# VHH binders against Riboflavin biosynthesis protein PYRD, chloroplastic (PYRD), part 4

Target 1, 366 residues: Riboflavin biosynthesis protein PYRD, chloroplastic (PYRD), of Zea mays (Maize) (b6trh4)
Amino acid sequence: PRLAAGALSGRCQAQAAGDLDDAHYMRRCVELARKAAGHTSPNPMVGCVIVRDGRVVGEGFHPKAGQPHAEVFALRDAGNLAENATAYVSLEPCNHYGRTPPCTEALINAKVKEVVVGMTDPNPIVASKGIEKLQGAGISVRVGVEEALCRKLNEAYIHRMLTGKAFATLRATLSMNGIITNQIGKGADQSGGYYSQLMKEYDGVIISSDLAKMSALPLSREAGTNQPLCIIIAQGESSRLHIPSLSQEHASRAIVLADSPVTVEPAGVEVAVFRQIDLESILQLLAQRGLCSVLVDFREAGESFASLLNDFQEDKLVQKVVVEVLPFWLASDGLSNLAFGGSQSFPLKNLELRDVNGSVLLEGYV
Below, E stands for the ipSAE of ESMFold2; O stands for the ipSAE of OpenDDE; V2 stands for 0.75 times the mean of E and O plus 0.25 times the DockQ between their complexes.

## First folded at step 1 (VHH)

Design f9 (framework vhh_7nfr_2; at its last look DockQ between E and O 0.02; V2 from the best seeds 0.00; counts 0 for: pae O 14.3 > 2, grease 25.1 > 24.2, SAP .689 > .668, placed apart)
Fold by OpenDDE, look of step 2:
Structure f9 (fold): chain B 366 residues (1-366), chain A 125 residues (1-125)
Amino acid sequence: as target 1 above (366 residues)
Amino acid sequence: QVQLQESGGGLVQPGGSLRLSCAASGFTFSQYSMSWVRQAPGEGREWVSSISSDSSYIYYADSVKGRFTIARDNVKNTLYLLMDSLKSDDTAVYYCARELPLDYGSEWFHGFDYWGQGTQVTVSS
């Protein structure tokens, strides 16, 4: 009796084809979510796509905290075409009542037949509750499509949720011969530059008081963007700190973190005094204020500022490193080594390299 | 407009006592934690003491523990600092400061958004 080997190949191919389609639509969700980069904190970036008969019939993304979620916009866009359709969403639909009904109810009411979820809610208390609600309503749910991509999209949100600390990225500039410099690459801080883009994406930027005294505060030059909170570290400062580039009108855009009380100019700048300034406390404070991400800019880092980064790997306080390498050989002006008080060398993970206006940008995970 | 006005400073001998007051206006005083901060000549500002909105939490710098007492009257919108057993090292301008509405419940963190003009305390024989 010749066992019919033929029928197993078609189901596997159809499933593989379905999986490819799922990945495609989930990638679109992520693309939609990214439109709100720099606007969603403390909420995650989320995208949603409604698909019927192999066609996108609705799209949406979460634009800002306090606004409806991605699913609501996608369902509105789809209208009656959402019935018996498949909803793709980059993050597990919410199941709680807030200012609006939960997204699970919206999907149920729209009578979608299937929901495909990129990742579960990172909060262990709420994780999978939305999925269970959808399944209980008779909706088929698939989870984990392009999960790594969805996690990367919200790495800062996830980190804050799990640790209670802001996601920290260390940023530095080096010459070709390994000298730390206070310079940034040509055009980096202009519209379309990598630094300007970082200022758009990150909720805050930490700088030394020396940098704040000598240069303009970091800002995004991207159109329609929010500016990050400028966190100024003031250690060993005199009783007065003048920030020349900050106007009184914009005083709320900066906070001074100091080891002693200091009078800041312009008036209206908040001063937070720590009995002992350490990076962990700072990251906790920022998280409590609703910041998910912070860039630590190492320019004009004095000894006191540099000390905050001691053992950052051991304490898991910095998650990512961004190094710009300038196409210059510099004379011994500056620090010869990026010396962090760490006693141990470690490999970076997921190294990425980009050419940025004649410089090289290296990004790696700690 | 938020206003803080310190009073009660002066010249006192070592071992003497002073009572500082801070009159607050322009905000709901009873909703904010308050602090005293001092600055000695040639030195940076030093945190001295803080008190929560309902006086449930009180903190002191080690340098003043056992000698200074912080208190508040929410009806009078006034912050107080009782300073006993004063030392020459206590010579400073003393400032009243409003704390940021941060509920961290920690003695290690004090954020300030408004300051008074300060009152001079001089401890000298």
Scores: ipSAE 0.000, ipTM 0.258, lowest interface PAE 14.3, mean pLDDT 87
Fold by ESMFold2-Fast, scan of step 1:
Structure f9 (fold): chain B 366 residues (1-366), chain A 125 residues (1-125)
Amino acid sequence: as target 1 above (366 residues)
Amino acid sequence: QVQLQESGGGLVQPGGSLRLSCAASGFTFSQYSMSWVRQAPGEGREWVSSISSDSSYIYYADSVKGRFTIARDNVKNTLYLLMDSLKSDDTAVYYCARELPLDYGSEWFHGFDYWGQGTQVTVSS
């Protein structure tokens, strides 16, 4: 969030200028981390900025799993200027050995004087271990600068770490009079459109088999996209499923989850058959495959697909909803609505609204 | 070339014990977290246990806690699973798996890039 004029008025101490600087550098860490959006799962997005004498002397972000951490890139960029500097990092530095020494060791060896952390590790078992390691080495540590921004950056990573399930966002389109629509608003799936941006950000998208049969598979038109995995739910399908928009060369872009044996055309598409298809099992499977986030795209969705979303609030299976309202009043006899979700009504939290090329996009947390 | 080779499976009566081994080659074993994953007949894969590169972090599935012990020998490049108090529900093919680099401080989640061929464990009278 923006620092408001007089935000610290009345209670502001001599620390006001330091707090302002901290927020500035932490927001820069988040900007750097976002450069890797869609590329890091199952790892979090992390940015790091090294500051000496009021100047940024090193920057880095974690580009993808298997590459060095943000701290390592920032330290390499800073070189000797890292000594006696302050390192800002959006997520608590790791304190475990993998292919490389832990980031806590890298910061200690570079002789930084202070580390400013956006958020602690979401795993309560390991939370604060990195901070404690740094403090034990004589490094000053401060925590919680722009914490809300840092948590929002990694909300899917945090959810997966705490639950063993992928973070699920329900996307639906309504007319002004509340009728479920299989359309997406004008320009939404073009470059710069909200749907194209979602496809860049999310690790996977869950769609009905009917949508897969009649429409192009969801994809991002944003530059540099790592395209989402398309998870196709095949409930009550005949023995064959044809996905006309998918070539055999790109069969790995999709997986079919079926409740009965099915042969998929093109060849090479992975098929998993389940006795019972339920959302919880799907989200666990996707988390095990390394997906932190999935969009449940409610288009061309029948009763079976809708039933996956029954009690999603009570069962904590959907974390966020994105509802697009089209500027149309549809002629209908009241055939459908989004009445699933729970046995009782519930409020949405942190509701945000924006104009998306003439449609209204509503985003809220369950 | 990465290779993982399991051994030690077999037929055992309920309440019995088995020790599985996984011989690793083609990579620096001491730098990777390793896991055991099993697949029962007609079921999906179930994660069983994980061990960090230096054995500092060890995790077990709730179904095997207190009965199974995971260990590694970085000098011999070998992963072990000691299975005690075996139940009929433990019947499965057991796979050795190398974990994807999850480079930040949580070991709760496991993605795998290489798998062994598996070793059959049958618990029956």
Scores: ipSAE 0.014, ipTM 0.312, lowest interface PAE 7.6, mean pLDDT 84
Fold by ESMFold2, look of step 2:
Structure f9 (fold): chain B 366 residues (1-366), chain A 125 residues (1-125)
Amino acid sequence: as target 1 above (366 residues)
Amino acid sequence: QVQLQESGGGLVQPGGSLRLSCAASGFTFSQYSMSWVRQAPGEGREWVSSISSDSSYIYYADSVKGRFTIARDNVKNTLYLLMDSLKSDDTAVYYCARELPLDYGSEWFHGFDYWGQGTQVTVSS
């Protein structure tokens, strides 16, 4: 049964109706923004909702890099009803002239009464510049509604912008008794499975050359998705690397990072040669190519590939960990080496757990 | 190795002028957009100005517009900031920063990958 009204002190009562409405509309912005997951990098995912007299009169989201901002679509959808309306936007409106006029100008020209912002730009260098422009034009601005949700939506964009490196998630699969396996859970790579959905959320996937030689390259089976760039790490490789699942027509879907010259089949796959392959340099290179997020998929990984993850906590190279636990107990005669970092222990933050088709998926932050 | 080294800071009275320079090496300077960023005592970093690789796009923070001029010399690999009509609240460490060379739209600020060590500007009598 429900807790009766007045059972708690007045301080524990629900927020004012306006505050609850704000959260509702901002969560709608986040929902809209997520429709472009996998399509906007290096740009953030942004949603916008225009509300007048308690009703949504326009909605929009940023669909792809190089296309209009969420605010433009939402204002277009609202038409004249945007005048004296409240605009909800998940990220501070851009106040920068690029190839198109800034969204602050669009909001000002539409004569909105108020703008509610989920998060300011997380980079303190430019934070509040869009807000200041709107306020200078007489528009009321409220900030911080559903801020945590809005920041999580763009955690990879934020990380790349602040550090110059791609946001990295380490994915591994364990047996119930803690042994790393190369198998992923039943159905995980099918449409609707967690692995397929994960591939939609990351701009790139880092894999070993052994995985590339033995299996199909990781991809999403979700409708309408861009496929992640496959970043293949070739250490100590012979002079040839054959990727049997990749056709020449799709050669641009992969890049090989090698520690010595290699010839890759099919032709047309980009190869970059390093004297020493280290994860920090890889993440920086990928960010420079416009990738905000990268999944390190720990499968078919030998000691060379595993060594990329040494000291990942101390060096801030991996921000998130995703571990799938399979419902199997595997035979083992020896101590399993499950650690990827140095000798120091650390807790994971914000741990979440869910059941995925008979397996358990654990997610947490470093 | 990419290096950015600022110079030209110092103590100036209000209303005075300074010219900052940033010597760049270890990369093809003419292919990158560059920015000045400052940090006042006890405050976070504040973006000041940006200039595109060919100088065709120049941007200023509202706090400095009309008083500061950004320029670059792609032959000498040097970024400049001419500061006029200096005020006490311009007191800060000024950093030279290289913008990420992304091939996508310019709708959002995408960050910097390399920074200089900074040069101190102090505006006081």
Scores: ipSAE 0.012, ipTM 0.393, lowest interface PAE 8.9, mean pLDDT 83
ESMFold2 (binder alone), look of step 2: mean pLDDT 82; pTM 0.829

Design g1 (framework vhh_8ghr_2)
Fold by ESMFold2-Fast, scan of step 1:
Structure g1 (fold): chain B 366 residues (1-366), chain A 123 residues (1-123)
Amino acid sequence: as target 1 above (366 residues)
Amino acid sequence: EVQLVESGGGLVQPGGSLRLSCAASGFTFSDSYAIGWVRRAPGKGEELVARIYPSGGSTSYADSVKGRFTISADISKNTAYLQMNSLRVEDTAVYYCARDYGEYWYDSGFDYWGQGTLVTVSS
């Protein structure tokens, strides 16, 4: 598809009025890539911008698995203006023949002059192969523009690729005095709420069987969401597990991981029975099923569920924590703190804070 | 509406053979999708046992089944097969047909799964 002549001209004028800095165009690639959040797994999010004579002449992003890559859309958008242009791409172009020719071949055939890459392929065995192919065809390649931003965009994809496990984020809610609570903040799961936004972004959500018995399955209320797979952990359950909110329509949205045979009501929900349930095996299973990211939602969680998270820092099973602090001081009647992360205290990295409708949301890396 | 439907499971004695079939709809095997057979037994995790790219004919196998199992595909019927020979008690599992869609070949993952078919190997 081609833009109208007036639209293309207006876009080129807008870009020429801006900074010609490589970082500007790479940040635009990341913005484009983010439009596909929640839709691309097991593939990465990728954006591409074609620039000629200091003007953007083509833009594209990878919209979902099964669709063309960002480079293909950007080259189609640019048409013949791609010849002798510079292509900015947030991830190293692929050198593998899939449903379409490799992106390296597409760039070579379009006769681009230069390719600017945000980050190289995370697999060290194949890293630089796309770059080498482009250079062998006489195309100039520069690497590492806005690399940190490009890596953050695809942190779950990179983690899955390097470890064979899904990227895990622990979500918990605390009171002001540090007591674990089973509620989430006012409006958090409504449209625009932080929890609704997380459900749009994550491929899966791990919940306790107790939460599944009591509450609707986690879902996003954001428009255009690819809803996450709900992974229900059934440890020590009796022979029947009743999930009253789950209809036939929602059965394919859930899987039950059990440590003993269990019949799920309503029928139609997939059940996997393991001799022992541990977090590492769960994360490997989810990666094998094409999930790059999973949120471990710590609500209605007993000692058995908490034990899945023992030594998560030392075992590198959880990469990120998202803690909501409610503006309440609470008395506890059970498991009262999140003391299972490691045998020693550890700092969190890249800590971010925000106000989410009167609660404080804390995000940090393990 | 991508669907994968398995058939051919059943009870067989050790040393016996079974052929599993996977009928695909909503896409064609002339596309560059890989098709995998994944098994799951109680007390075990999931194991990818065999994989094929029907359009190219390339195949791969887990060490546990190499030399005993053969994966194949019929593009005209849009159906994949797993021929299982010299079956062992340890092969008892639910076998799933799955479509492997990794647009980057090194980042393979399964995006659509069949309902599974039970294979029981016992005397």
Scores: ipSAE 0.000, ipTM 0.268, lowest interface PAE 12.9, mean pLDDT 83

Design g10 (framework vhh_8ghr_2)
Fold by ESMFold2-Fast, scan of step 1:
Structure g10 (fold): chain B 366 residues (1-366), chain A 126 residues (1-126)
Amino acid sequence: as target 1 above (366 residues)
Amino acid sequence: EVQLVESGGGLVQPGGSLRLSCAASGFTLSSHYAIGWVRRAPGKGEELVARIYPGGGSTSYADSVKGRFTISADISKNTAYLQMNSLRVEDTAVYYCATGWYDSSEFPYYYGMDVWGQGTLVTVSS
């Protein structure tokens, strides 16, 4: 909004207005995409908005792996109004062949005039191929609108695609004086609590066998949740492992990764035995099973579990940390702190903090 | 240019064996991306038959072929294989090689690498 032509940017008034519209519609794509949080892995979260003559005529998002892509829903919603319209999409349209045409073909067949893309496909083999196909069909393509926001939306998908490993977030709880505690804050695992929200968003949660024996398996209380896979790390366990919280019906929601042969009770729980358990192998296994994101929940975690995290910064195995600080000062007879992670100190990036029911939640990138 | 080329299809008798090959060009097979075999029989939809993550990664098979088919990949030759044993009339289909992140439930709507081969016909009859 300017009263005079020109600015520090060198743009005219009409061009500046167009750039503002692009950001607005791309942010709307991200809002639509987030409606599917927790449901799309191994696919990304994607939203699409069809705009004609300054008006939204179609909207769509990718709701679940195995369902149509965002572009398909948006084009169906727009119908004939998609012709000569502009399509905004948070991720580059695919060229994938299936029961329906690829999204690039769908956009071409609908005769859209222009496609505005938030980010290119993170897979280097297919990056820009969808864009090139659209351009070859005479469709104008612009790329990079709200790119940072679009990348943050799909950070776990991008990480899995580039590394072949699941995106890992370390979650821990501390007292005000830095002592590790095995409890989480009041209401954190109830509906609306931060832990409940994390269980909705993450594809999997890694816990110690000790936590699994003592507590119910982590789950979300949020409506419409696709519950995370529970990965139970069994280090130094006896030949029989009894997990009382696992019912017959919940066995499919858990997998046990053990460093020695073990029989899990109740029966029906998948067990994988490793000569030596290491975090890199776990994250690669989870990615190959279709998980994009995993939360490493540091509760009831002994020295063996902590050893999985010793060099997580140097080995690039953990991307993000979420630390809850409880409003308590604890007395401790021993050393109990989060001193693992790297051989040298390192800074955290994009640090955010928020009040979660009287506790402080700290979130930062490694 | 990125390509997948299938070979090895043909006519076999029930109980026979075939080995399908999928040669990749323009990109290198790696443990980061799945490569798999999808089949389509007349009057049926697409079925993901087998999937592998090359370089020592996991394998997965459809229940219909488990114990009879084996998928493998040779990174040095940039080629994936499907060894088909104890073939049945019901295995008659066009077999396609594809690469990407997918399973049978996601097949028509997955994201990622969208490279597909032209297909190779397998006919099992007496």
Scores: ipSAE 0.000, ipTM 0.349, lowest interface PAE 10.3, mean pLDDT 83

Design g2 (framework vhh_8ghr_2)
Fold by ESMFold2-Fast, scan of step 1:
Structure g2 (fold): chain B 366 residues (1-366), chain A 123 residues (1-123)
Amino acid sequence: as target 1 above (366 residues)
Amino acid sequence: EVQLVESGGGLVQPGGSLRLSCAASGFTFSSYYAIGWVRRAPGKGEELVARISPSSGSTSYADSVKGRFTISADISKNTAYLQMNSLRVEDTAVYYCARWGDYEPSYYAMDYWGQGTLVTVSS
């Protein structure tokens, strides 16, 4: 390995890394980007802030796939004030031609003096190309401000880009004594509840056919939501499946993945039949359809549904777990615990805990 | 992490042959991935030239290369190959090895790419 010690010990680099103003503006970029949560897939969430003389003169975010990028909105907002300004952007500016000219050209044409980047493009064929283009035009570029926050913002986009599979989060509810429950905590699926927030954030939700038959399909009650695609796993179904909460007008809201031919009511629901259903194939199919993230919602789940998760840690199929613990002590019934995931025990990383209306919500990375 | 490394590019005369290799790490060919070759030529867009699904053995080719190029995969070596015969000046391009998570890949469904290897066909 060859490492240039001078590259790591520059006083200018150390100062930039610790600059509180840089962190403040980059956090603002992430706040702006999050306004588009649930709307951007297969594209990343991106925010941009243009600063001149210590004040914000332009702001923008990427609102939806097919719409202009964050830099374009921020530059338009700033107008002439963008000249000799500093542009903060949560993701490396693109160097590709799309709906509009590349964001690198837009920044160069606006004559910004400096660009501060949160993270480089995760696509290996384009990584650093935007940065190189800006530097070649005489623009100063600094990279890595609030990088962890910027990567977390786009964890599903990054995962899909690197693996070709949707980012999968396992959601389950347990009693205080570790018994799997089919309940969601009080208020969780109402506006402001954690489940409603998850439905706004995730591109899709994988549910059992039993849950689809007896309950309303998962949806967010948050304002401005782009509702998730409901992926219904129909293992061992008889020849007919009725989804009572879904109208024919909204048949595109769901897709059925079946291990045998099945007729779905309402008409118009897409059905894909597989000889054998496995989680890896599902996640690849969803990524191919443009979904970056999917929640595996473990409710009304039989042994067949549970078997989809048997080797999720070893196969790297689930990235995150969200476990709600209800304030109940329950009698054992059916599947009693989440004893699947791999042949070996494994630690969870970056564990977070919060109170959600009397229940405890646990979030951790696999 | 997933990595694809191409090799075997170079200068060849019209009518000549080259074999490109794509060494994969971070995943196995026994999984449900498709491997393909995409080329980018000066003044032209990207073109998917060949694809293989190692798990099923199925292959597909662009009309422009069908009958001249052959894609194969060695599961034990976790390496894919593109055998290019009867090369033409029009085959001059940077060739990228790419991975898909689906059996029906499109250019835009590729999830991981190599760095590319240059093929120049010239007399």
Scores: ipSAE 0.000, ipTM 0.139, lowest interface PAE 15.8, mean pLDDT 82

Design g3 (framework vhh_8ghr_2)
Fold by ESMFold2-Fast, scan of step 1:
Structure g3 (fold): chain B 366 residues (1-366), chain A 124 residues (1-124)
Amino acid sequence: as target 1 above (366 residues)
Amino acid sequence: EVQLVESGGGLVQPGGSLRLSCAASGFTISSDYSIGWVRRAPGKGEELVARIYSSGGYTSYADSVKGRFTISADISKNTAYLQMNSLRVEDTAVYYCARGYRYSPYSGKTFDYWGQGTLVTVSS
């Protein structure tokens, strides 16, 4: 009795139990939101769960730009059971009028008792306005449940919102003895492979013109994929660039960013000419076109392509690194040993690793 | 087809008022799209003076116009407005209506469609 009275209170235990329930439902929101991966940009991924008397009575997610938001689907699913219920939503509900009422009005009209928000809107002009609207209508609002998880779900959307640049992940392949290779692991680009999954999740993929000339354009083999835009970097190319794998039907899948005028064969591919190609300008252009995320695929990368990545940490242009380590020891011939530069060493954060069909996949934040 | 058409510009005396209109077609204002008013004086850079995200809701203003200009939108007419009061000679510029996506960076110049511009001249 004395130890219990002097140590932890019943208040702390009760609070922990409530926090665990909140975390459970918020994690379900994130799970629902991820069903729309690759389809929502430039919109965020959002999930919503309606809970009444300790039971899930409605679920929804935002499936793609132009479709209703997660709250609308969750409320439709719950019907009359939404009244006096708690709504969990991974991102602050919107307060915009249009073809359908805004999510805040939908929640108010459904007479929900409480809204639990994972993260506030990253746009500082609109941040907290949806929360204020709900509170003004007598709805209790709590914010920050599983906030780190909700921010990770939308890290590319948040990055684009705050910086005006696409979120960039650098992908590279190494041998066990540290040689950068142009190979990709066994099964990686087949259905269920990690690269196929990345192609489903990312809005775009940046590749060298050399890779585009000799290989098929990157694509996902996952069902229901919205294929990524292929951004082909043409540095020091002659006046003609032949991409034999790109059919006329696939011209809309690619754009060519060149440092000099170039005619792309087959015809129909969009070409943008820069006075000087640099990664920052590329990422700004892609954000302006509605891409939240891009994978920089470091295959068949010559010195000029590699130079785009010089000082990417110092310039804050790359946010993640994904390195595949192949189960091979490669002979060093001096010809395939291409390292990109960098004036500064830095640690990676939140390192994760997994086995991908016999290779090791390492992911870390810059 | 997305189109923005400005109207309401003209000559006005210092201290006067004007209301600019921006008629949108090919998309709906106050859903996933914001409207901004950007001005450019002859020989000078562009300035974002006002932005609206929803009808009667979220608005922002440049410090140079705060308290004098009001941005609004009429969903039924799919039209945004810029009410300009207490006009000054330095407000003389071509005023452009621009569409921003709701999820576009708030940093200002991520507008994807622009109107042709309307001239506002503040002179005695």
Scores: ipSAE 0.000, ipTM 0.280, lowest interface PAE 16.4, mean pLDDT 83

